# VH-VL binders against Probable transcription termination protein NusA (nusA), part 8

Target 1, 139 residues: Probable transcription termination protein NusA (nusA), of Halococcus morrhuae (Micrococcus morrhuae) (p15738)
Amino acid sequence: MRVTLSDTALRHIALFEDVTGASAVDCLVDDDRVCFLVATGEMSDAIGPDGTTVEQVEERLDKRVSLVENADTAELFVANALAPAVVHNVTISENASTVAYAEVDRADTGVAIGRDGETIETARRLAERQFDIDDIELA

## First folded at step 1 (VH-VL)

Design p16 (framework fv_ponezumab)
Fold by ESMFold2-Fast, scan of step 1:
Structure p16 (fold): chain C 139 residues (1-139), chain A 120 residues (1-120), chain B 112 residues (1-112)
Amino acid sequence: as target 1 above (139 residues)
Amino acid sequence: QVQLVQSGAEVKKPGASVKVSCKASGYTFTDYWIHWVRQAPGQGLEWMGRINPYSGSTKYAPRLQDRVTMTRDTSTSTVYMELSSLRSEDTAVYYCAREYYGSGKYFDYWGQGTTVTVSS
Amino acid sequence: DVVMTQSPLSLPVTLGQPASISCKSSQSLVHSDGNTYLNWFQQRPGQSPRRLIYKVSNRDSGVPDRFSGSGSGTDFTLKISRVEAEDVGVYYCMQGTHWPRTFGQGTRLEIK
């Protein structure tokens, strides 16, 4: 783990791993939702058949659960965090701040932003924690 | 030291409401769910419901859902259980007990109990 | 609701002898996460209940090793290998797999 996890986040991860059999690298805890950063290659285990496994995690936590698949590069990580939006390219610019510019298919801009901005705000938080990316902008 | 300290005994008339408190100390309040369990004189234990102190989300036993309300105050680490439209059958000792945040590890600590008597 | 049935309801035992309490559920208590959320509690006269066993067979810290839990699916047992005077009280099984959570009727253990 690259970041310090709260006791609550560690407990959520333990529950997630116990229920799903998948590993979580990070966990964001909000009032009504939890996001797990799932180890690379373990997303299908986390989701489960017909989404039943992730649904069980939601029931146990009494919160909405979202999943983001981890990646080894900042570019792939940003694309994964904006899923299921189609991302054509991600460019990282390092000047006074580090900004990821994601070229999202124009039909998927709303998907990348998410309901009430949840998807892009979660992506920004995770990218900062995992890759020290200060912001994500849709190109 | 982990403690769950409940409010004092109550005597109520049929049709009244009662509100029992459970004050938590010695641990992180929002990390443990609080359940309410009651016990009528000489009878067994009956689960009433639980509250998640972090979110305020509740789950109630179906037979009680129309009369039970559970709330919390995070600033005082206190959970409340209010039971309305009281009947003589509601005479019982009411307990709060904690569960480690949805883990299924039920009731490692219990409050001392609050006696509620409903009589005419 | 899941019905939890205990037997016997009254259990007189001679000091130093073993005691056994059965708990049966109307539905399987195996959760889809693979865990079985069956718990055992002890209530001494005038006191709050105290947890003895969680997840079928895991003994709480401070609970003597003469207490053991076993079982699977719908059929569970609490055993006391050598009953001591301090064991007098009512024992309850409880399921945490299904909503609402439910308790057995209780088994009163008395020294005869």
Scores: ipSAE 0.007, ipTM 0.528, lowest interface PAE 12.2, mean pLDDT 87

Design p17 (framework fv_ponezumab)
Fold by ESMFold2-Fast, scan of step 1:
Structure p17 (fold): chain C 139 residues (1-139), chain A 122 residues (1-122), chain B 112 residues (1-112)
Amino acid sequence: as target 1 above (139 residues)
Amino acid sequence: QVQLVQSGAEVKKPGASVKVSCKASGYTFTDYWIHWVRQAPGQGLEWMGRINPYSGSTKYAPRLQDRVTMTRDTSTSTVYMELSSLRSEDTAVYYCARTYYYDSSGKAFDIWGQGTTVTVSS
Amino acid sequence: DVVMTQSPLSLPVTLGQPASISCKSSQSLVHSDGNTYLNWFQQRPGQSPRRLIYKVSNRDSGVPDRFSGSGSGTDFTLKISRVEAEDVGVYYCMQGTHWPRTFGQGTRLEIK
């Protein structure tokens, strides 16, 4: 399934790529936040030394920016989307729905969920768009 | 035709507040940030802050942060700048100007309003 | 805040002669993205400012080619190759690299 990007998302991606030199393959635009799905291997370029590069993106967009590193497999993608939480394993179960079960380190459950559920909800949205995963459950 | 049209001149007493409007037309209102820049008589330009019309998010110059408020009304494509606790030093022409959200795109500060004169006198 | 310093503050020039305005920043204006967000504005008497140059040397549409910008790091120049009567006004440099945006104090160009 190919993701359809809005005009706003395409403009945000263009700015992101100009500022960071990294490529974004998807973008979620919310009122107060933008999430970029960063091409595999390019997260360090997107973040920059001491986070200065991603801070410039935030300044230009006047929104909080979160970054998720893309992956070729659903399992690695889910682990990346829950970073910096330590994920021990991810299993994908296909029945009536496709569900990813992520075994997160007990100490990192709060990190995986994020403030107001933001991290896990963003992970769920991106997993649906990129891998047709209906839900992510923490094990 | 792309335009930013500002409200008319204001005369205020020290301690009062003033609210200046900037109405956008001829483009998609939410695609451009609106900045406010003021100019005291015979003086240079001072950036006051900006608003993102899509989100309503604002960022103000540190020296004005406690006195300036920027808001927008998407139904009328209008941005407002309110400055409180007015002093004689606030006497200036106030300009709104638009910036495509990417500052270097060639559309940063490309369109300006005509200016609103605010005079603070006793 | 980044301080922008222009010189000269007053620039009398004879019609048809070249004019140059200097702008210096207290910090490098090179952004982490490799771009330098240095802009030049013109304000004719009684009018709103008009952007002439963006990213150091890029001329806005409708701006005559007699205007050119150059520079790097902390030192920038706006040059007018052949001054015309319509060029009278105040010229401002402005940096967009660092928050908050800051302007130079302005250079008044006048015809002798």
Scores: ipSAE 0.007, ipTM 0.523, lowest interface PAE 11.8, mean pLDDT 86

Design p18 (framework fv_ponezumab)
Fold by ESMFold2-Fast, scan of step 1:
Structure p18 (fold): chain C 139 residues (1-139), chain A 119 residues (1-119), chain B 112 residues (1-112)
Amino acid sequence: as target 1 above (139 residues)
Amino acid sequence: QVQLVQSGAEVKKPGASVKVSCKASGYTFTDYWIHWVRQAPGQGLEWMGRINPYSGSTKYAPRLQDRVTMTRDTSTSTVYMELSSLRSEDTAVYYCARVSLYSGYMDVWGQGTTVTVSS
Amino acid sequence: DVVMTQSPLSLPVTLGQPASISCKSSQSLVHSDGNTYLNWFQQRPGQSPRRLIYKVSNRDSGVPDRFSGSGSGTDFTLKISRVEAEDVGVYYCMQGTHWPRTFGQGTRLEIK
């Protein structure tokens, strides 16, 4: 589907860019958390030394903040969205629907899913918005 | 124009509770924190706490933590501050003030609500 | 809590003369993001406070350029280059770097 930014998401992006100096190309806003899709190559600026910069964004928004680094290809995008899980390979299958199959290291399946499924759910939402991927399946 | 309009003056007895409202207009309600600051007669300003209207999250001054509650109603763009177990020392003008989530600015203030606690 | 100390507490000034108010904090107000969240407020008699200065030296829209803020770390100053009659009131510094937010005790500016 198309990327649609709410007025709230636009305000959050403005704060993120002001605090970090990094650019955000998308923003998912939930009741207790915000996820920023960080421009390719700007993740280190967004995180800051010892994570202090992203912590300042969290303090100012009064919400948990997660970051996903953008990518030019669907495969790298999916791998980035599942970080810090070790992803060995990503295959995109385009039959009746578009599904990304991520081969995650066996030890990292829980990391890829995340607390309460947050990581995989966020990855699915962002992959749909940015690359029209209908689902992400862990292989 | 941006405005914060507060409810009218209150007179309460010791031990009662008071609930003051602050209605926002002219801006996106969820883009700004609302802080509460009070001023006893002839005294300086005392910060009481703040609410994030988007999340409902609150932080209160330690001295008031057990007596103050802040809430919001996004459908009416209104913030409430309730102070319980009132003492004569709570006699003050109570202000709400808008603070940007993006810059920490306390730039627009309500007109104030006088709360008098007397027997 | 961070203690904010203003001086002088009473500031009689002749019209057209400059005025200066000092504000000192018990801890550095430099936030880990590199910003310093020090604000200056004016409260005219019978009115709500209004912000004059934010982040040490930035004037709010509509605030005359005769008001300026400066300082760093723990020492801050509000200056009025040429005091006018409408400047009568109490001035407060306020820090937003550390929880909870704290105000100075106020400086009363009066025309002598």
Scores: ipSAE 0.006, ipTM 0.484, lowest interface PAE 12.2, mean pLDDT 85

Design p19 (framework fv_ponezumab)
Fold by ESMFold2-Fast, scan of step 1:
Parts: sequence; C-alpha cells; structure tokens
Structure p19 (fold): chain C 139 residues (1-139), chain A 119 residues (1-119), chain B 112 residues (1-112)
Amino acid sequence: as target 1 above (139 residues)
Amino acid sequence: QVQLVQSGAEVKKPGASVKVSCKASGYTFTDYWIHWVRQAPGQGLEWMGRINPYSGSTKYAPRLQDRVTMTRDTSTSTVYMELSSLRSEDTAVYYCATQGYKYDYFDYWGQGTTVTVSS
Amino acid sequence: DVVMTQSPLSLPVTLGQPASISCKSSQSLVHSDGNTYLNWFQQRPGQSPRRLIYKVSNRDSGVPDRFSGSGSGTDFTLKISRVEAEDVGVYYCMQGTHWPRTFGQGTRLEIK
C-alpha cells in the first residue's frame, strides 16, 4: 500500500526524523496541522520525554502535530489510529466498498471522533492511503 | 558544564574493528542527540551518523551504514561508535557532537579520538 | 547528497583586514518550516571544531561580533570584519536541512 509522498510531505518527514530519531512512513499536511504515521515500535521516540520531542517538531513546523502508530494489519492500524480511545474489536467488511467497523468503548466515542472530528477524519484518510479502506464506522 | 569526553587513541590493523566511546556530562543525557563526525589527516569533516540516546534509534551515512554501529548506555551516559572492516582510509580523528532541541546542530564537541589503521 | 562548495579554499589575509568566505549549496537549504539551517564552524589547529553561526546569521554565545553570517537559498557568506591572530584555522559551512548532513570542504584562513 505504498503511497506517493509530495515534496512537502517528504520535507516534513525529513525534519521529523531529524528531530525525533523515529521513522515516519506517511505524512498528511494540512493548513493548520501535520500528521505523521510513525513506524511500528517507534512511537515513544517520536513523543519523547513528557512530549518534549513532538513539541519541538511542532515548534519547527509552526503547526500542530499529531502522531499515529503504524501497524502490519488493517485491524490493528484502525485501532491505533483511534488512540487513545479503547477499541474492543475491528471488523473489515468487503461489499461494494471496504469498511472498517470499530467497536469503541462507550465512554470513548467522543475520544475516537476527536475535537471537531479530527481523530476520525485523520484515521479515515490514513486507512484509505495505507490499506485501501473506504470508510471507518464506529460500532 | 556540558562536556563530551572520548576514549583514547587506537591503532588497528586492516580488517579489525574499533569501538570509540563518548561520555556525556553536564546535561540530561537523553535530551540531546549525539552525532559522530570524522576527519582524515589534512582533510575536511565527514558526517557518519547519529543516535537518539532516549530510544537508541540510529541513522547512519549511506556510505558507512554496513560497517558502522552506534549504541548507548543510559546508566553511564555513554555513546559508542563501532566501525568494522577497517581500511587505511579510515585513519582519522573521530568526534562526537551534540544536537540540542534549540535547533542547535553540533553545539558541543568531544576532544576527538585518533584512530590509525596500519599494517 | 547536498554538495556544499566553499570558496576560496585558501584565504591569506593581513592582520586587521576583513575576510570573506563563500558557501554554495547544490539545493535550496530553506526548510519546510521556513528556516534555513546553514551553520558555520571554526577549527583552530589541533582543536575540535567550534560552531560560530547557526541558522545563517545567528552568532553563538561567546562568538565575537566581528563574525557575521548572511545569505539565502543556496548562496551564503561568512564575514570577519577585522581578522585577529586567533582566527587562524579552517572554516566549514554545514547544512542541517537535508539528510545526510554535509559540510563544505573547508577554507583555510592564514595570516600573510
């Protein structure tokens, strides 16, 4: 599911990797924020002690930065993308389109959606790019 | 204050490996990245790679990546650089240097370690 | 790799006179964050390098104000307004915008 990265995304990834020591496998660039898809197992490197490393990335980009940890399977990927929401199960359905159904803990529905829908929107964009998932629905 | 103290000079035969240490003090070891830079006699500076002391994550210069390994020991605030399959052209002074959070690339340097590769 | 080219390679200068060193990069050093990560280092004989300038024009603490950096994009200059005896050494430009990090070949400043 390799995607083609824009020149801007490649430059952002180079900065991210320089500051954090973590690898980014994808990058979404918006006017007010940047999201990095962090290589599996490298999330703590990206965040840094008390969030200081990701904060330095934010300062250099002059944008809000969000991080999503990559995964080898579509199900784990969707659960990671909805973090810190507690996800009990993810089912992939293949009909006219490919849809991921995430069973999110009742208390965490708002967390999975995120402020102004940012978390679920970012999860949907990344899932489409990485696993050809057309949509994510919260069960 | 901030200090990087490197291990002493080494003389090695071609094909051997060398392991240079860099002990940091005067700051929080995991807050600064450490780079390795070498300088052959009478020549310029060549970047070799860097390590994130917090995670142990490394990034190496493409030319050296199959021969260089960087590690750290957080209990002793020490970074190591090991170079294998030594050749005469690896004769150089090897430096460690910090990278800080303030956009500070190579703000502090160790004193250097001379490595001589000779038959 | 980004190639950093310095000129001149040898710079004989009379004590008290100004000196100027050029550094050109094969690619723009403007980062996506809007900053330009070009640094200048000084290496005195027998010593470790010391950073003089970061982000094109910012002097490190303890660096005399007779040192100044300028430039943009791919063309950068280090100036010494009045060369002093302790300025003898090799000066290197270095880019921190692209991986891998690369240095210029160095400019040897000597008193004539």
Scores: ipSAE 0.005, ipTM 0.493, lowest interface PAE 15.0, mean pLDDT 86

Design p2 (framework fv_ponezumab)
Fold by ESMFold2-Fast, scan of step 1:
Structure p2 (fold): chain C 139 residues (1-139), chain A 121 residues (1-121), chain B 112 residues (1-112)
Amino acid sequence: as target 1 above (139 residues)
Amino acid sequence: QVQLVQSGAEVKKPGASVKVSCKASGYTFTSYYIHWVRQAPGQGLEWMGRINPSGGSTKYAPRLQDRVTMTRDTSTSTVYMELSSLRSEDTAVYYCARDRYYGSGSYFDYWGQGTTVTVSS
Amino acid sequence: DVVMTQSPLSLPVTLGQPASISCKSSQSLVYSDGNTYLNWFQQRPGQSPRRLIYKVSNRDSGVPDRFSGSGSGTDFTLKISRVEAEDVGVYYCMQGTHWPYTFGQGTRLEIK
């Protein structure tokens, strides 16, 4: 249910919440970037007008910051993690492994993958941590 | 090799506008902020603002916000700084500088060579 | 705006001797995350500025270990343990804690 947060992740969440006023429920810390899993309904507070608020977090951390909005269901979670790609449907299949199949609009496949695969990689990591999903496949 | 190459010197009359370019190479353009800093002859450094090349969002020094505009062109890895309503006090060398996202909180790790802007009548 | 004050403004030094530059801020530079965003830059004659130190005491890659930064809160120091000929130029402190970012007025280091 709950994943263990490192001391670094906890410090980053504290900074994020102080700067944005939004709550983060998870945090992935990489060498070159930090991703915050933002509480449902609080994305606009986290981003701020024209991205100004999230840029303040980036400045203080000296890392690129990405944001994913949390959700109560695995299907909505996967769709949120692939934003801003248009996702028509998400189906979760449980066999030897648990795989989420995301039906992404054909024009948005590149958006869902992201630059250097960052979007899909982050989505896969968060989906595993939050919903025990082993993989995300774009349909 | 990381390089920031700026446009050449400009001579402008009071009231004109100037647009300085800074072309980045040797790294992922959209992963790093670009700041603009100017230096009047014999004077210190003044921070003017920054742009995030990924989204194009900007943040300007309050003193300059009504006159400065920063933009970027991701296809050419170039950022631009335009300063309007020029005054003699705007005579300076204008620098672009890169700011890293990763590491231990580093600012302004690489600088352009500078662009001299002279405002005279 | 945070005012950054450097002293001395002119620093004549004999080659091989130590040099010290002070930087004082009008407000604490400790940010809410516990970090202090004070940086030092060097500008050699006719050249662009170069970053030497970030977050008070961290030396940038390629900067000789004769350069060191120290301090806390509002009072910071850049030290050169033994001045070399290539160290001539102007040194600036800069704060990145408070918006807008501000620089000190600069300290000119000269060989005497």
Scores: ipSAE 0.006, ipTM 0.490, lowest interface PAE 11.6, mean pLDDT 84

Design p20 (framework fv_ponezumab)
Fold by ESMFold2-Fast, scan of step 1:
Structure p20 (fold): chain C 139 residues (1-139), chain A 123 residues (1-123), chain B 112 residues (1-112)
Amino acid sequence: as target 1 above (139 residues)
Amino acid sequence: QVQLVQSGAEVKKPGASVKVSCKASGYTFTDYWIHWVRQAPGQGLEWMGRINPYSGSTKYAPRLQDRVTMTRDTSTSTVYMELSSLRSEDTAVYYCARGDTYELKYSGYFDYWGQGTTVTVSS
Amino acid sequence: DVVMTQSPLSLPVTLGQPASISCKSSQSLVHSDGNTYLNWFQQRPGQSPRRLIYKVSNRDSGVPDRFSGSGSGTDFTLKISRVEAEDVGVYYCMQGTHWPRTFGQGTRLEIK
């Protein structure tokens, strides 16, 4: 569960915290975007009124910014990572590998996957880093 | 020791292109933006644009965006600035300068500059 | 674009006397994060610019304490408490709050 943050990720977190006043627990840095794992309960501070606060982070980093709200349990974490898709249930199965099965509302399957698979791939990366979940499957 | 070393002077004809390099050393290349600033003889400083060496993302001054291209090579820690369709008004010293991807925590905005590259456009 | 206006453009000063340069911006330089990204640079003849001051009043490492910056919003000042011969050059203010980044036109400091 312990995450090693690169110097680049630490710098991005410092910027994020200074701009938003919210805390980031983790940060994924990609060529075209940055994803921040936002401390539980601080998502509205990170987004800001009408999305203006997160837009300031995007301007400073010159990248698209996505936000995922952290959670204390693997089940809630996976549901948060697939937001705004409606998730009815998350089941964690521990056999040869640890897999999270997310029961997403049928109308929201595309939302859970995201454009070019961005949402589900980001969710998988964060779940591995934070909860040692090997995969997320949509039920 | 942080250092930015630029390529040598260039003499070009109107309509040609010039490509200036800026080689960084003494820090993690991908952690800081590189800006380009030019100075015509006897004139002030003009910001041209910047590149994020991590992503390759660029942002150019509106008056130059049709003619300027910035790129980087992470294997050599080098940033390039190419200016096309050169005019006599492009005669200037071109500087690269280091900026932070975040300036909110500390002061790294234009904290180190290259030595400058003189570009002369004449017919 | 944010216009940065410096005054005076030419500043002849006697050695050991104080000097003051004004910089005014066409828009507030207060960023939404609460910081003001106003910097001062010095360019000695034939050299690259070097930063003296960042975020209005913070002095860079190695910059003598005779240099100080002050101001807020749209009105900023660089002061040299006692001018030395090595201070000859052109001084520029620069804003980092808005895109594109813009510089003042420069103030040439000369020894009388």
Scores: ipSAE 0.007, ipTM 0.495, lowest interface PAE 13.1, mean pLDDT 85

Design p3 (framework fv_ponezumab)
Fold by ESMFold2-Fast, scan of step 1:
Structure p3 (fold): chain C 139 residues (1-139), chain A 119 residues (1-119), chain B 112 residues (1-112)
Amino acid sequence: as target 1 above (139 residues)
Amino acid sequence: QVQLVQSGAEVKKPGASVKVSCKASGYTFTSYYIHWVRQAPGQGLEWMGRINPSGGSTKYAPRLQDRVTMTRDTSTSTVYMELSSLRSEDTAVYYCARDLRWGYAFDIWGQGTTVTVSS
Amino acid sequence: DVVMTQSPLSLPVTLGQPASISCKSSQSLVYSDGNTYLNWFQQRPGQSPRRLIYKVSNRDSGVPDRFSGSGSGTDFTLKISRVEAEDVGVYYCMQGTHWPYTFGQGTRLEIK
């Protein structure tokens, strides 16, 4: 799917790339936070030693920043979006709508959901934008 | 109502430390940076530093780096600024201010805390 | 550190007349992202500062449209098209492009 980026998202990506040296392929901008979809293999560059690089991005944006690593398949993408929760399997079901069912380790259900549901809601938004997945359900 | 409420006035002796608090309400505390700015009597504004309440990371003005410490308590939505080795030149009104977004300056300010350093 | 220089330092104006304040920086305030982080604040007597303008020309919510900001690079201006009694106070420019953040020395606006 072709993703349309707002001017704000494009400026945030430019700043992210300048600070981290990593590439971002998507960016979600909310009032209280920004999420970057980081190019595959570049996550460690984006985070930096002890998280100091991503903290510099947070400082310049003056918002909380979350990172999701991109993937070439819908299944791996969903697993990455729920990190650091341990995901055992992801199954995509296509009918009237496309739903991803993620089998999350029992101990990590709360991690996959995130504080105030932020992790799962961000994962749902990115999965829709990148893979036309209508919903993510925790199996 | 978005609000930053600071602790009350302090009078200190030279060489002492002072710790000023700034309590946030009406918004998500961890979503916004808090900066500290001071103003000596009849003088202009001086930036002291800032804290990211989410991760606790700080950045201080170089001239104050050896004496200033900023911390936060997420359970009470409160930021603290401690200044040590006080001198008469530290007599000022100390403000906390919220930064809404990347590179934007201080959209909401606390009411100020007067700190007087006298012999 | 980036030095911010305001002029004039004292600005007596007649009610209803326009007022203009200049702010110059010792270095370009254009950040690597293409934005210029130049801000203007108003401080009324006995009150905390209040942000009027951010990123050169963007007016904060609730700030009257008689206030406007302009400029680029190192030269910036705050204009008040028609001064009202409530505008009395000190006005500060501030740069957020370079660490540490720095303020101009302030311009005191007084009614004649």
Scores: ipSAE 0.006, ipTM 0.497, lowest interface PAE 13.4, mean pLDDT 86

Design p4 (framework fv_ponezumab)
Fold by ESMFold2-Fast, scan of step 1:
Structure p4 (fold): chain C 139 residues (1-139), chain A 121 residues (1-121), chain B 112 residues (1-112)
Amino acid sequence: as target 1 above (139 residues)
Amino acid sequence: QVQLVQSGAEVKKPGASVKVSCKASGYTFTSYYIHWVRQAPGQGLEWMGRINPSGGSTKYAPRLQDRVTMTRDTSTSTVYMELSSLRSEDTAVYYCARGGYSYGRDYFDYWGQGTTVTVSS
Amino acid sequence: DVVMTQSPLSLPVTLGQPASISCKSSQSLVYSDGNTYLNWFQQRPGQSPRRLIYKVSNRDSGVPDRFSGSGSGTDFTLKISRVEAEDVGVYYCMQGTHWPYTFGQGTRLEIK
């Protein structure tokens, strides 16, 4: 899927790649935070030892930074986007709309939702952009 | 295309405050830091501080920290630099300049035209 | 604070001849990311400074290729391969590696 990136998002990706050595596939820019969709297999490089590399990105952007690891399938993508919540299964239902149903461990429902719904909202936005998923629902 | 346009010259008495504006255009205002640099007559350049227009965070030169305040208005793409407790030594041309998000990268790539501030009694 | 020292302070040059300005820092300008944040600026009489060079040797867009920067660590040079009348002004080096950011004292280039 080809997503349109703003000039701001492109600059953020350039900075992210310069600092981390990892590649970003997508970038969501909000008033107080930035989310990078990190190329599959490169999350460790993006995070760095004890999270120091991603903290350096936060310092330079002067915003909170979140990372989501990309995946080749919609199911794995949704599970990755809800990390670190434990996701037991993801089912994609395609009718009038495409909805992902994520079976999240009961202890991790709050983690999957995130502070002020931030995690689930970000996951929904990225899933729409990358896989044309209209919604994510916790099962 | 990229422009930083500053407010006009100011004449102030010792002890007063001055507030200089810098209006940005031709780029995404929140994507670049704005720095303030001053130059006393016949002297070199002195860095005063910077503001990130996105988050509003500021960092000031230590010798000016207690007298300088930098703010921004994202609706008008304008940054402000206010210097209080003015002394004759503050007589200078004050410049705003665009910088990058990263430390040291793309610093001061575009400059405003300068604002002359004269402190005299 | 990092002290930036330029030489010469005054540089009279003949039109068409080369010119060279030295800049030395009191400590290494290599940042923890491996980059060296050393910039060069030109200020023509009555005008705002204009950046010519960033990260030691990278020329800004619109800057003529007769301007070049070189150096490493603590010792840097700005060269003009053939001086033109419009090059008259004061040249400043500047470091962005160490906070607070500091400028050299300036080199005045004048035509003989």
Scores: ipSAE 0.006, ipTM 0.499, lowest interface PAE 13.5, mean pLDDT 86

Design p5 (from p1 with heavy chain G99V Y101S Y104W; framework fv_ponezumab)
Fold by ESMFold2-Fast, scan of step 1:
Structure p5 (fold): chain C 139 residues (1-139), chain A 118 residues (1-118), chain B 112 residues (1-112)
Amino acid sequence: as target 1 above (139 residues)
Amino acid sequence: QVQLVQSGAEVKKPGASVKVSCKASGYTFTSYYIHWVRQAPGQGLEWMGRINPSGGSTKYAPRLQDRVTMTRDTSTSTVYMELSSLRSEDTAVYYCARVYSSGWFDYWGQGTTVTVSS
Amino acid sequence: DVVMTQSPLSLPVTLGQPASISCKSSQSLVYSDGNTYLNWFQQRPGQSPRRLIYKVSNRDSGVPDRFSGSGSGTDFTLKISRVEAEDVGVYYCMQGTHWPYTFGQGTRLEIK
């Protein structure tokens, strides 16, 4: 693993794991929000019923919190990162750069992009850190 | 290395204001809250309030909220705590502390002694 | 405000003997996430406070295992199994569950 976590990210992960009981593999810390990369299979524990558990993390951090579920393959990872958009297929192209092409349901293109591009931007940042993917393109 | 360095001791007259600084280094200034705690001579610790250096939002102890103002300067990574209308009972050592979340105080400043002479 | 009451206020202990400090809160310290945000701090003479224990029973990094915390709801205890000379100072419990945060009045530990 080549991901370097700051002291701040490590403290955020410790709080997240304490509140949720789920494990976080990575953490992106921005001024107004925090994103946790949740261990595979532990997303439901992190979210909690009706999002109440993740809301407790938000309250404790006094920041908006977003969650992405980790995966063992780049294809499944990209699909998870664009949730809740319906992703039909993901193709990884390795040429001069590594690009993931995600076939998103037509009705969900806006969901995959997110408000102000937050979802797709977060997905791109995490895909670069975890799988050395240079870009995510919606097909 | 994380450090919080506070300004020097102050002697003030009753009714004056005092402004104490706390300069942070060794970490991302906007990623942690700064809380202020004071300790009167021979007394216990009293929480005064906190500031989020990112947005500047503050939350003060109810009994102090009309006299306390907390601000920050992101260009110098410095937090300020100003206490107005000073009384003799405000004589105390004032500490800033880095706080990640509720109860997670990890680094403290060295303290600033404020004496209100009467 | 939540009132934190410590006892005893003064604790003279013979070196190598155990010491115990009680802390009681006027309200339950269980937070909405199921955690209890009760902390213990140590303040050595002339020094800033340092945290020893968080969430009732968890030791901070570098804190000797002779320190232990226990309790639930409104009744908490800090124990030192064998007091060392360096343990001299004032100990405070602190709640982080309710705003505003409040501290106990402190317990002064002295070696006889």
Scores: ipSAE 0.000, ipTM 0.478, lowest interface PAE 15.6, mean pLDDT 85

